VH-VL binders against q0aze0. Designs and how they scored, part 158

Target 1, 268 residues: q0aze0
Amino acid sequence: MKIILVNNRFKENTEKKAQEIAGQLSALNVEVIIDNGLDEPYAGTVDFIMVLGGDGTMLRAARRYGQRAIPVLGVNMGTVGFLSNIEINELAEYLPLILREEYSLEARMMLEVAVFQQQSLLTRVFCLNELLLRSNSPRMLSFALEISGQKLEPYRGDGLIVSTTTGSTAYSLSAGGPIADPQLDAFIVTPVASHIINKRPLVVSPEREISLHLLEEREAIIGIDGQIKMDFGAENRVLIKRAPHPLLMVNLKAKPFFTSIDRSLQRQ

## First folded at step 7 (VH-VL)

Design C33 (framework fv_ragifilimab)
Fold by OpenDDE, second read of step 8:
Structure C33 (fold): chain C 268 residues (1-268), chain A 124 residues (1-124), chain B 113 residues (1-113)
Amino acid sequence: as target 1 above (268 residues)
Amino acid sequence: QVQLVQSGAEVKKPGASVKVSCKGSGYTFTGYYMYWVRQAPGQGLEWIGVINPNSGGTTYNQKFKDRATMTVDKSISTAYMELSRLRSDDTAVYYCARVFESGSYYLDTPFDYWGQGTLVTVSS
Amino acid sequence: DIVMTQSPDSLAVSLGERATINCKSSQSVLYDSNNKNYLTWYQQKPGQPPKLLIYWASDRESGVPDRFSGSGSGTDFTLTISSLQAEDVAVYHCQQYYSTPLTFGQGTKLEIK
């Protein structure tokens, strides 16, 4: 068996723990690759991905490996989040199940985000939570939203979020978007405005495509999962689709999503 | 504890090259990006570039991309910054700096640890 | 490039008094997705490298005295020393790490009046 341990190189506690776990796994004749984000994603075949840390680390892992159809386990290390399944102190208990591949999987829809310069593809990224378009100035943006070729009325505001159901509890929630069942595949389109939000969030079928572009010469920024940023101008287009592959999240123990939501919201 | 120790002061003629070293200790050298920043006398700070000590990957400020070369020797936990075709306005203290513990991409993080600086004087 | 402009260039403040240094960015350094401002303050004493004081505009680095605080969002930021101490005499730099190239303000020299 070969396992990737994904941690955050900037978090010393996760780095040390990754080394410890690697040693333990090696002692069990498991091949281990550690991905702390410093290098390119491991290109070789692996059987399992273990994410050590919070939601941010999971998002990175999803972006780097989600298209490879590899089981991904979130192991929380003392942070508050929605994407971990077990706690670090529970790992020893569940390790035998992992090694025997005795676990269930939950498929989570990911986004495929493509950014274009006219007809040229600038970048293509898979992400677990959301795409954000926002103004890079104090002025509001004017942008066009198209869903499956249907042109909606122009949007005016600070920006727009296109989120997965997984991402519904992330920035979309802060922007007033609905909380979505993670077992549901859908786009959540949430307007972002500094003042009164006049437009309602949209729940869109995962079979549809979403297109965004600016209607005027202004500077904007594209953000992906709060980790990737890029400039976005009038000559750019962004196309959002359901990713061809979902993230396969390992489910070792039951995690009551809706109960957890209430608890998490109270802590914010 | 984390320490970055740089090479000594340099005096160079215009047109020459200078190579500054930065040795890291007290941490995993290959686990953190190394940045280079300079400061002309009485002036602000200027970012030169960043290197991945593990892979050797680099990103340069466009201002220096044709003259600056960053390298590393992992075996001795040392980063190098070479600046060629020196001119008088390259006179500055040159710093190496490590990324802050933020969890962000290396290009959007502050610097938590700095070398003591290396004065490079360019004069005819 | 994002231009960082500090004000004032120099400041003299009496011991025990409040010192305020401003930093403006030519464009917003706020990333809405994580609601963080990619802004850092450094302290630099003569003959020494810069020392990290504040990151994310308002988070204080470990070991930094409570009298130092950072505030602001978007394009306008402020470093405040609530009660100036003798050891606070230094040049202070703001820096954005929102986009490359990373850029710094011109620095503010803080002296005791």
Scores: ipSAE 0.023, ipTM 0.538, lowest interface PAE 5.8, mean pLDDT 90
Fold by ESMFold2-Fast, scan of step 7:
Structure C33 (fold): chain C 268 residues (1-268), chain A 124 residues (1-124), chain B 113 residues (1-113)
Amino acid sequence: as target 1 above (268 residues)
Amino acid sequence: QVQLVQSGAEVKKPGASVKVSCKGSGYTFTGYYMYWVRQAPGQGLEWIGVINPNSGGTTYNQKFKDRATMTVDKSISTAYMELSRLRSDDTAVYYCARVFESGSYYLDTPFDYWGQGTLVTVSS
Amino acid sequence: DIVMTQSPDSLAVSLGERATINCKSSQSVLYDSNNKNYLTWYQQKPGQPPKLLIYWASDRESGVPDRFSGSGSGTDFTLTISSLQAEDVAVYHCQQYYSTPLTFGQGTKLEIK
């Protein structure tokens, strides 16, 4: 068995814990690859991915490995989050189930984001939560939104979020989007501070293609899962589709989404 | 062992073009964006552009957009940067440099490995 | 374009003493969504390409001695060498990777006094 441990090397306790867990797994004849997020993703085949940290570490793991159809387990290191399933102090209890492959999987849709400069593909990234188009200056944006070839009336405002249902509780929520059951497959399209009063969040089929481009020169950026940042100008176009594979999240322990979100909102 | 090996020094006359190569080894060539940076004698570093070796997609510094062309040949793990209509102030050491993952947009990572540099001298 | 300005242009420091190099950006290179400063420091010895020292303003690259440290946020950044050694003689460059075009400071030449 081969496992990737994804961690954040800049958190002293997390890096030490990853090394400790790697040693324990090696003693059980499990081959361990440590991914601290700085080098390229491991290119070989693996059986399981264990993410040590909070939601941010899980989002990075999903971007790096989510398209490989490999089970991914979020292990919380003591911070509150939505994407972890067990706590670090529970790992020893659940490890035998992991090694025997005795767990269920939840499929979570992902976005495929392709960014072009004119006709040239600059990059293709995958993400679990959302793409955010936003102004990087005090001036509002004017931009075009097209859904499966259907051109909507131009948008004017600070930006737009295109979110998965998993991402409905992240930036989309803050911008006035709905809370969505993550077991649903849908895009949620949420305007950011729209100057047009009738622009509402849209919930659209995950089979749709969404494209965005600026209608006038402005300083804008594209944000992916709140972690990756890209310049976005009038020569750029972004195309958003459902990713080919969902993220396969490991469920070892019942963690009902609705009770978790309810408790989280009461703490805000 | 990651290595970026560049072509040898070039001497050109004003108005000519130069094409510098950069061969990657010891890593997955198409997995990392390739940057081009130059440094005039005794001066700071200046970014020329970046290319995705997998797709061939490019972003240029506007200052060089009309004269610079970046390309790749995946079959030999080699990137190229051609600069046309050379002027005396184009005299510089030209570097290729690797950035992390190219299959995803990781322009927000630093240059972790650099080629040895190619001196291009433009003199009448 | 984000303009990067280093100070001083050159600095002479005695062996074992502290060296401090400053870098200012014309606009913030802090990304508020991830709370990271998109700033890096490179060391360049004569006849060699630049070598990565520090990225995200304060994170030291693997293999870089702990006497090197980076600090600062937003527009004002500092590279510190706590106890200068002979092998530290080099030109030091700061760079922003917050937005294109990617831009570098003019460089600071560090010499032994």
Scores: ipSAE 0.450, ipTM 0.767, lowest interface PAE 3.2, mean pLDDT 87

Design C34 (framework fv_ragifilimab)
Fold by OpenDDE, second read of step 8:
Structure C34 (fold): chain C 268 residues (1-268), chain A 124 residues (1-124), chain B 113 residues (1-113)
Amino acid sequence: as target 1 above (268 residues)
Amino acid sequence: QVQLVQSGAEVKKPGASVKVSCKGSGYTFTGYYMYWVRQAPGQGLEWIGVINPNSGGTTYNQKFKDRATMTVDKSISTAYMELSRLRSDDTAVYYCARVFESGSYYLDTPFDYWGQGTLVTVSS
Amino acid sequence: DIVMTQSPDSLAVSLGERATINCKSSQSVLYDYNNKNYLTWYQQKPGQPPKLLIYWASTRESGVPDRFSGSGSGTDFTLTISSLQAEDVAVYHCQQYWSTPLTFGQGTKLEIK
């Protein structure tokens, strides 16, 4: 068995724990690769991904490895979030199940985000939560939204979020988006401080494609999962569609989403 | 040397299922993603899906997601592709292909080695 | 989906002459981040599977003769055989691997004139 441990090199506690766990797994004849974000993603095939940390680390892991159809387990290390399944102190208990592959999987839709400059691709990213287009100045943006070729009325505001259902409890929620069932595949399109006060979020079929571009010469930025940032201008466009792969999240422990959502949101 | 050897030709009736095998040798079977592609007579190539031989994880062309099933048996270095509810337009040569080792995402790499192909004929 | 269109569908070229096959993608397959074109050329002879010739639009696969070359960027690509040999008779396919679903051209049949 080959396992990737994903942690954050800037979190000392996760780095130490990753080394510790790697040693334990090695003693059990498990091949371990540690990804602390310093190097490029491991290119080889693996059987399992263990994410040590909070939601941010999971988001990074999803972007780096989600396309490979590998089971991904979130192991929380003292943070509050929605993407971890077990706590670090529970790992020893569940490790035998992991090694025996006795767990269920939950498929979570991911976004495929492509940012273009004219006809050239600037970046292509698979992400678990959302794409954010926002103004890089105190001025509002004017931008066009197209859904499956249907041109909507131009948006004016600070920005726009295109989120997965997983991402519905992330920035989209803060912007007034709906809370979505993670078992549902859908886009959530949430305005950020729209000029139209009552502009409602859209729930869009995962079969559709979403396009954004600016209608004026303004400075904007694209944000992906709150971790990737890039400049966005009038010469750019972004295309968003459902990723061809879901993230396969490991369920070792039952976590009822709706019964615990109030508690989770209160802690954030 | 690297070799992919596929199972023999199949003749099926509409509505039936077919399961094609692909045995890899000459390389670490679990170390490379396996793709499936088909080619109808006189036509171009069509991508079906990809499987991680190590984890068993799969990604399918949406066109086939409800009919195609890819699996592997690591113990014998063999990949399988099963296509159900066969139609006449499923008549094609089916190929397994190994992903080129590039260090890139498995979905954005070319295919460096191919099986010899398996002809599947669907006719009433 | 990205549509790949080859031209011509078939061509005949004399031995020793240059053969040129074009491939056009419906959208760019150039990634500015690494400046690579996610474009591949395959050679397929009758009764055989495709054989990898060129990847990243212009990188020749190991063992492929020097007379084969790939060029182009963005949406327009070309496979060139500088001096056609008898063994080059085959169907040639272009493929994009930038986005799913992976798609191929319709193929170009190359024959000796």
Scores: ipSAE 0.008, ipTM 0.499, lowest interface PAE 9.4, mean pLDDT 89
Fold by ESMFold2-Fast, scan of step 7:
Structure C34 (fold): chain C 268 residues (1-268), chain A 124 residues (1-124), chain B 113 residues (1-113)
Amino acid sequence: as target 1 above (268 residues)
Amino acid sequence: QVQLVQSGAEVKKPGASVKVSCKGSGYTFTGYYMYWVRQAPGQGLEWIGVINPNSGGTTYNQKFKDRATMTVDKSISTAYMELSRLRSDDTAVYYCARVFESGSYYLDTPFDYWGQGTLVTVSS
Amino acid sequence: DIVMTQSPDSLAVSLGERATINCKSSQSVLYDYNNKNYLTWYQQKPGQPPKLLIYWASTRESGVPDRFSGSGSGTDFTLTISSLQAEDVAVYHCQQYWSTPLTFGQGTKLEIK
């Protein structure tokens, strides 16, 4: 068995723990690759990916490996989050189940984001939560939204979020979007501080293609999962579609999504 | 062992063009964005542009957009920056630099590895 | 364009003493979604390319001595060398990677007194 351990190099505690876990797995005849996020993603065949850290580390792992259809387990290192399944102090208990492949998989849709300048492809990125288009100045944006070639009336405001169902509880929630069952496949399109009355969040088929571009020259940014950031100007266009493969998340114990989010909302 | 090795010093007359090369080794060349930055003698650093070695997509500093051309040759893991219509104030050391993180867009992370620099002198 | 301004232009500090270099951006480089500042510090010795010291305003690059630290948020940033050593003589540059064009401060020359 070959396992990738994904950790956050910038957290010394997680790097030390990754080395410790790698030693334990090697003693059980498991080949271990440590991915601290700075080197190229491991290009070889692997059987399992173990993510040591919070939601941020899981989002990075999803961008690097999510399209490879490999089981990914989130192991929480003490940070509160939604993308981990077990705690680090539970790993020893669950490790025999992992090695015997005694777990279920939950498929989570991902976005494929392609950013163009004129006709030239600048970048193509995959993400688990969302793309954010936002003004980078006090002036509001004027921008066009197209859904599968259908041109909507122009948007005016601070921006727009295009989210997966997994991302429904991330930034889209803060902007007034709906809470979605992460087992559903859908795009959630949430306006950010729209100046146009009655611009509502949209829930659309994941088979749709979504296109965004500015109608006036403004300073704007595109954000991906809160980690990748790009300039976005009137010469740019972004195309969003469902990624070819979902992230396959390992489920070793029941995760109470609805009770967890309900409890979180009681805190305002 | 990551290395960026640049071509040697150039002396050019005003109005000429110069093409600087930067060869990457010890990493997957197409996995990291490549920046170009210059530094005039005794002055600060000035960004020229960035290229995605995988797609060939480029973003230029507007100051250089009409004179600079960035290209890559993936078969030899080499990036190029050509600057045309040279002036005496283009005299500078020109650097290539790699972004810090594989697979990230150029605005996500700083430059971690730099080439040794190529001195371009423009005089008449 | 975001304008980066360093102060002072030149600084002389005695060995073992604290050196402080400031950098101001003309607009915020803080991404409120991830709470990170897109600000980097480089060290440049004569005849050499810049070397990465600190990124995200306060994260030290691997192999950089712990006497180097970065602080600040939004528009005001500081590089601190807690106990200056002879090998720290260099020009220090701050850079924003918040938006294009990528811009650098004018540099601060650090010398031993």
Scores: ipSAE 0.548, ipTM 0.808, lowest interface PAE 2.6, mean pLDDT 88

Design C35 (framework fv_ragifilimab)
Fold by ESMFold2-Fast, scan of step 7:
Structure C35 (fold): chain C 268 residues (1-268), chain A 124 residues (1-124), chain B 113 residues (1-113)
Amino acid sequence: as target 1 above (268 residues)
Amino acid sequence: QVQLVQSGAEVKKPGASVKVSCKGSGYTFTGYYMYWVRQAPGQGLEWIGVINPNSGGTTYNQKFKDRATMTVDKSISTAYMELSRLRSDDTAVYYCARVFESGSYYLDTPFDYWGQGTLVTVSS
Amino acid sequence: DIVMTQSPDSLAVSLGERATINCKSSQSVLYDSYDKNYLTWYQQKPGQPPKLLIYWASTRESGVPDRFSGSGSGTDFTLTISSLQAEDVAVYHCQQYYSTPLTFGQGTKLEIK
């Protein structure tokens, strides 16, 4: 068995912990590759991906490896999040199940994001939670939204979020979007501080194509899962589709989604 | 292990062009964005632009957009920054610097490795 | 463009004493959804390129002594050297990587009294 350990160099002690876990796995005849985010994604075949960290580390792992149809397990090293399944101090207990492949998988849809300058493709990325378009200045944005070729009335406001159902509890929630069952496949389109007060979040088929472009020259950015940020101007267009493959998330321990989110919302 | 090695010092006349090179070694060249930054004598640091070595995609500081051109040659793991129509106030040390990842626009990481710098002097 | 302003332009501190350098951004460099401040501190000695000290406003780069610390959020940031050593004489630069163009402060020259 070959396992990738994904950790975050920017968190104190995570590199040391990753090396410690790699040594333990190696003693069990498991080949280990450590990915701390600094090098290119490992190009070889692997059997399993173990993510050591919080939701942010899982989002990076999903971007790097989510399209390969490899089981991905989130192992929490701090405060529990929505994307981790077990705690680091539980790893020894669950490791035999991992090695025997005795676990269930939950498929989570991902977005494919393509950014163009006029006719030229500038970049193509995948994400698990959302694409955010937002103003980077005190000025409101004016922008066009098209859904499967249907042109909507112009949007005016601070921006727009296009989210997966997994992302419904991330930035889309903060912007007033609905909480979605992560077992569903859908795009959630949530306005950010819309000037037109009656703009509502939309829930649309994951088979649709969504495109965005600015109608006026403004300073804007697009953000991907809160980790990739780039300038977005009137000469740019973004196209959003369902990614070819879902992220395969490992379930070793039952965590009821609805009771977890309900408890989280009540603490506010 | 990781090294960024830049070309040697240049002396140019006003109106000329200069092309500075930066050769990466000890890592996958196409896996990391390459940034260009300059520092005039006794002044602060000034960002010129960034290039994705995998796609050739570039983002320039508007101040330099009309004069700067960044390119890469993947076969020799080398990035280039050419600055045209040189003025005396372009006299500076020019640095290349590496950031976290390539294949997307990833602005979320600091410059972790810097070249040694290339002094460009512009004088009549 | 986000303007980065450092203060003071220069300071002299005795060996073993605390040094404090401030950096202010004209706009917030906090990414709300990720709860990250896109601010970095570099150390630059004469004739050398800048060296990464601190990223995400408060995270020390591997190998950087624990006497260096960063703090702050949004628009106001501080680099602190708790007990100045001789090798710490350098120019210190803050940088934002929140949006392009990437911008640096003007630098703070740190000297020993």
Scores: ipSAE 0.005, ipTM 0.479, lowest interface PAE 11.7, mean pLDDT 85

Design C36 (framework fv_ragifilimab)
Fold by ESMFold2-Fast, scan of step 7:
Structure C36 (fold): chain C 268 residues (1-268), chain A 124 residues (1-124), chain B 113 residues (1-113)
Amino acid sequence: as target 1 above (268 residues)
Amino acid sequence: QVQLVQSGAEVKKPGASVKVSCKGSGYTFTGYYMYWVRQAPGQGLEWIGVINPNSGGTTYNQKFKDRATMTVDKSISTAYMELSRLRSDDTAVYYCARVFESGSYYLDTPFDYWGQGTLVTVSS
Amino acid sequence: DIVMTQSPDSLAVSLGERATINCKSSQSVLYDYYDKNYLTWYQQKPGQPPKLLIYWASTRESGVPDRFSGSGSGTDFTLTISSLQAEDVAVYHCQQYYSTPLTFGQGTKLEIK
């Protein structure tokens, strides 16, 4: 068995903990590849990906490895989060089930984001939560939204979020978007501080293609999962599709989505 | 072990062009954006541009767009920055630097590895 | 363009004393989605390239001594060296990576008094 152990070298305790866990796995005849962010993603074949950290580390792991259809387990290192399944102090207890492949998988859709300058593809990236288009100045944006070739009336406001259902509880929620069952595949399109009174969040088929571009020269940014930031101007266009593969998240421990969200909302 | 190794010092006359190379080793070259930055003697750092080694896509600082050209040769894991129509105030140390996570123009990650620098002197 | 201004231009501090370097951006470098400031500090010794010290305004790079700390948010940032050592003599640069073009402060030269 070969496992990639993803850690965040930028968190004080995680590098040492990753080395400890790698040693434990090696003692059980598991080959371990450590991904601490210094090199590009491991190119070889692996059986399992273990992510040590919070939601941010899981978002990075999803971007690096999510398209490979390999089981990914989030192991929480003390930060509250929605994307981890077990706590670090529970790992020893669940390790035998991991090694025997005794767990269920939950498929979570991902976005494929392509950014163009004129007709040239500038970059392509995958993400688990959302793409954010946002003004980079006090000025409102004017921008065009096109869904599967259908041109909507122009948007005017601070920006727009195109989210997965997993991302429905992230930035889309704070911008007024709906809470979506993460088992459902859909895009959620949520305006950010829209100037137009009737611009509501849209729930759109994941088979559709979404494109965005500015209608006038403004300073704007594109944000990916809150981790990657790109300048976006009137000569740029972004194209959003469903990614070819979902992220396969490992379930070792029951995580009741609806009761967790209900408690969170009732406590403000 | 990640390493960026740049070409040696150059002396050029005004009006000439210079091409600086930066060879990456110890990592997969196409997986990380490569930035170019310069520093005139006793001055601060100035960003020239960034290149995606996988696609060849570039973004330039507007100050340099008319004179700078960034390219890559993936077969030898080497990036190049050519600056044309040199002036005496182009005298500087030119650095290449790596930033995490290809697939974006701008990372939420700083420059983690720098080349040793290439001194370019422009004099008559 | 975001203009980065450091103060002071040069600073002399005695061994074991606190050194404080300031950096101001002409507009906010706070990315509000994850509440992160896109501000980095580098250390540069003579004849060497810059070395990463601190990113996201306050996160210390692996291997950087505890005496280095970063603080601030939005437009005003500070690098603090709590107890200056001889090896800390260098030029310190702040940088924003919030928006293109990427911009650096003019640098602060730190010397032993």
Scores: ipSAE 0.000, ipTM 0.451, lowest interface PAE 12.6, mean pLDDT 85

Design C37 (framework fv_ragifilimab)
Fold by ESMFold2-Fast, scan of step 7:
Structure C37 (fold): chain C 268 residues (1-268), chain A 124 residues (1-124), chain B 113 residues (1-113)
Amino acid sequence: as target 1 above (268 residues)
Amino acid sequence: QVQLVQSGAEVKKPGASVKVSCKGSGYTFTGYYMYWVRQAPGQGLEWIGVINPNSGGTTYNQKFKDRATMTVDKSISTAYMELSRLRSDDTAVYYCARVFEKGSYYLDTPFDYWGQGTLVTVSS
Amino acid sequence: DIVMTQSPDSLAVSLGERATINCKSSQSVLYDSNNKNYLTWYQQKPGQPPKLLIYWASTRESGVPDRFSGSGSGTDFTLTISSLQAEDVAVYHCQQYYSTPLTFGQGTKLEIK
């Protein structure tokens, strides 16, 4: 068995903890690859991915490895989040189940984002939460939104979010989008400070293809999972579709999504 | 060990073109963007453009868009930057630099491994 | 285009003393979604390519001595060398990677007083 340990080298003791866990796994004849984010993703075949950290580390792991159809387990290292399944102090108890592949998998849809400059593909990235198009200046954007070739009336405002259901509790929520059951596959399209008061969030089929482009030159950016930032100008077009593979999240114990989000919304 | 090795110095006449190569080794060539940057003698650094080696997609500094062409040959892990219609003020050291997609991960670092530079002198 | 301005153009500092170099951007390079400043510092010695020193405004690249530190946010940034050593004589460049075209400051030449 070969396992990738994804960690955050900037958190105190996480590198030491990753080495400790790697030693424990090696003693059980498991080959371990440590990914702290500095090198390119491991290119070889692996059986399991263990993410040590918070939601940010999980988002990074999803972008690096989510399209490989490999089980991914989130192990919380202290910061509470939505994407971890077990706590670090529970790992020893669950490790035998991991090694025997005695767990269920929860599929979480991902976005495939392709950014073009004219006809040239500039970049293609995957993400678990959302794409954000927004103005990078005090000026309002004017942009076109097309859903499966259907051209909507122009949008005017600060921007737009195209989110997965997993991302419904991230930036889309802050912009007024609905809370979605992560078991559902759907795109959530949420306007950001739209000038047109009747522009409402849309919930659309994950089989839809969504495209965005600016109708006039502005300083705009595209954000991916709040982590990747790209310039977006009038020469650019972005194409968003469902990624070929969902992220396969390991479920070793029940996680109460609705009570967790309800509690989070009551926190002041 | 990551290495970017550039072609040797060039002397060109005004109006000619120059093509500088940059061979990457010690990493997956298609996994990192390649920048081109120049530095005129005693001057600051000036960005020319970036290419995605996997797709061939490019973004140019508008100043160079009509004269610069960036290409890649994946079979030999080599990137090229061609600058046409050379002027005397194009005299500079030209660098390639490898960059992980900046901001691609929450705590990822951009790795700027630079080639050794190629001096291009444009004079009659 | 984001214009990067460094100050001073040149600086002479005695060995063991603190050196400070400033960099100002014409607009914010802080991305509010991830709370990161898209600002790097490079060290360039004569005849060599630039070497990455600091990224994300304050994160020190692996292998860079602790005496180097970066600070600031938004539009105003500082590179500090807490105790100058002879090997630190170089030109220092700031760069923004917030928006294309990528732009650099004019450079600050650091020399021993």
Scores: ipSAE 0.251, ipTM 0.701, lowest interface PAE 5.1, mean pLDDT 86

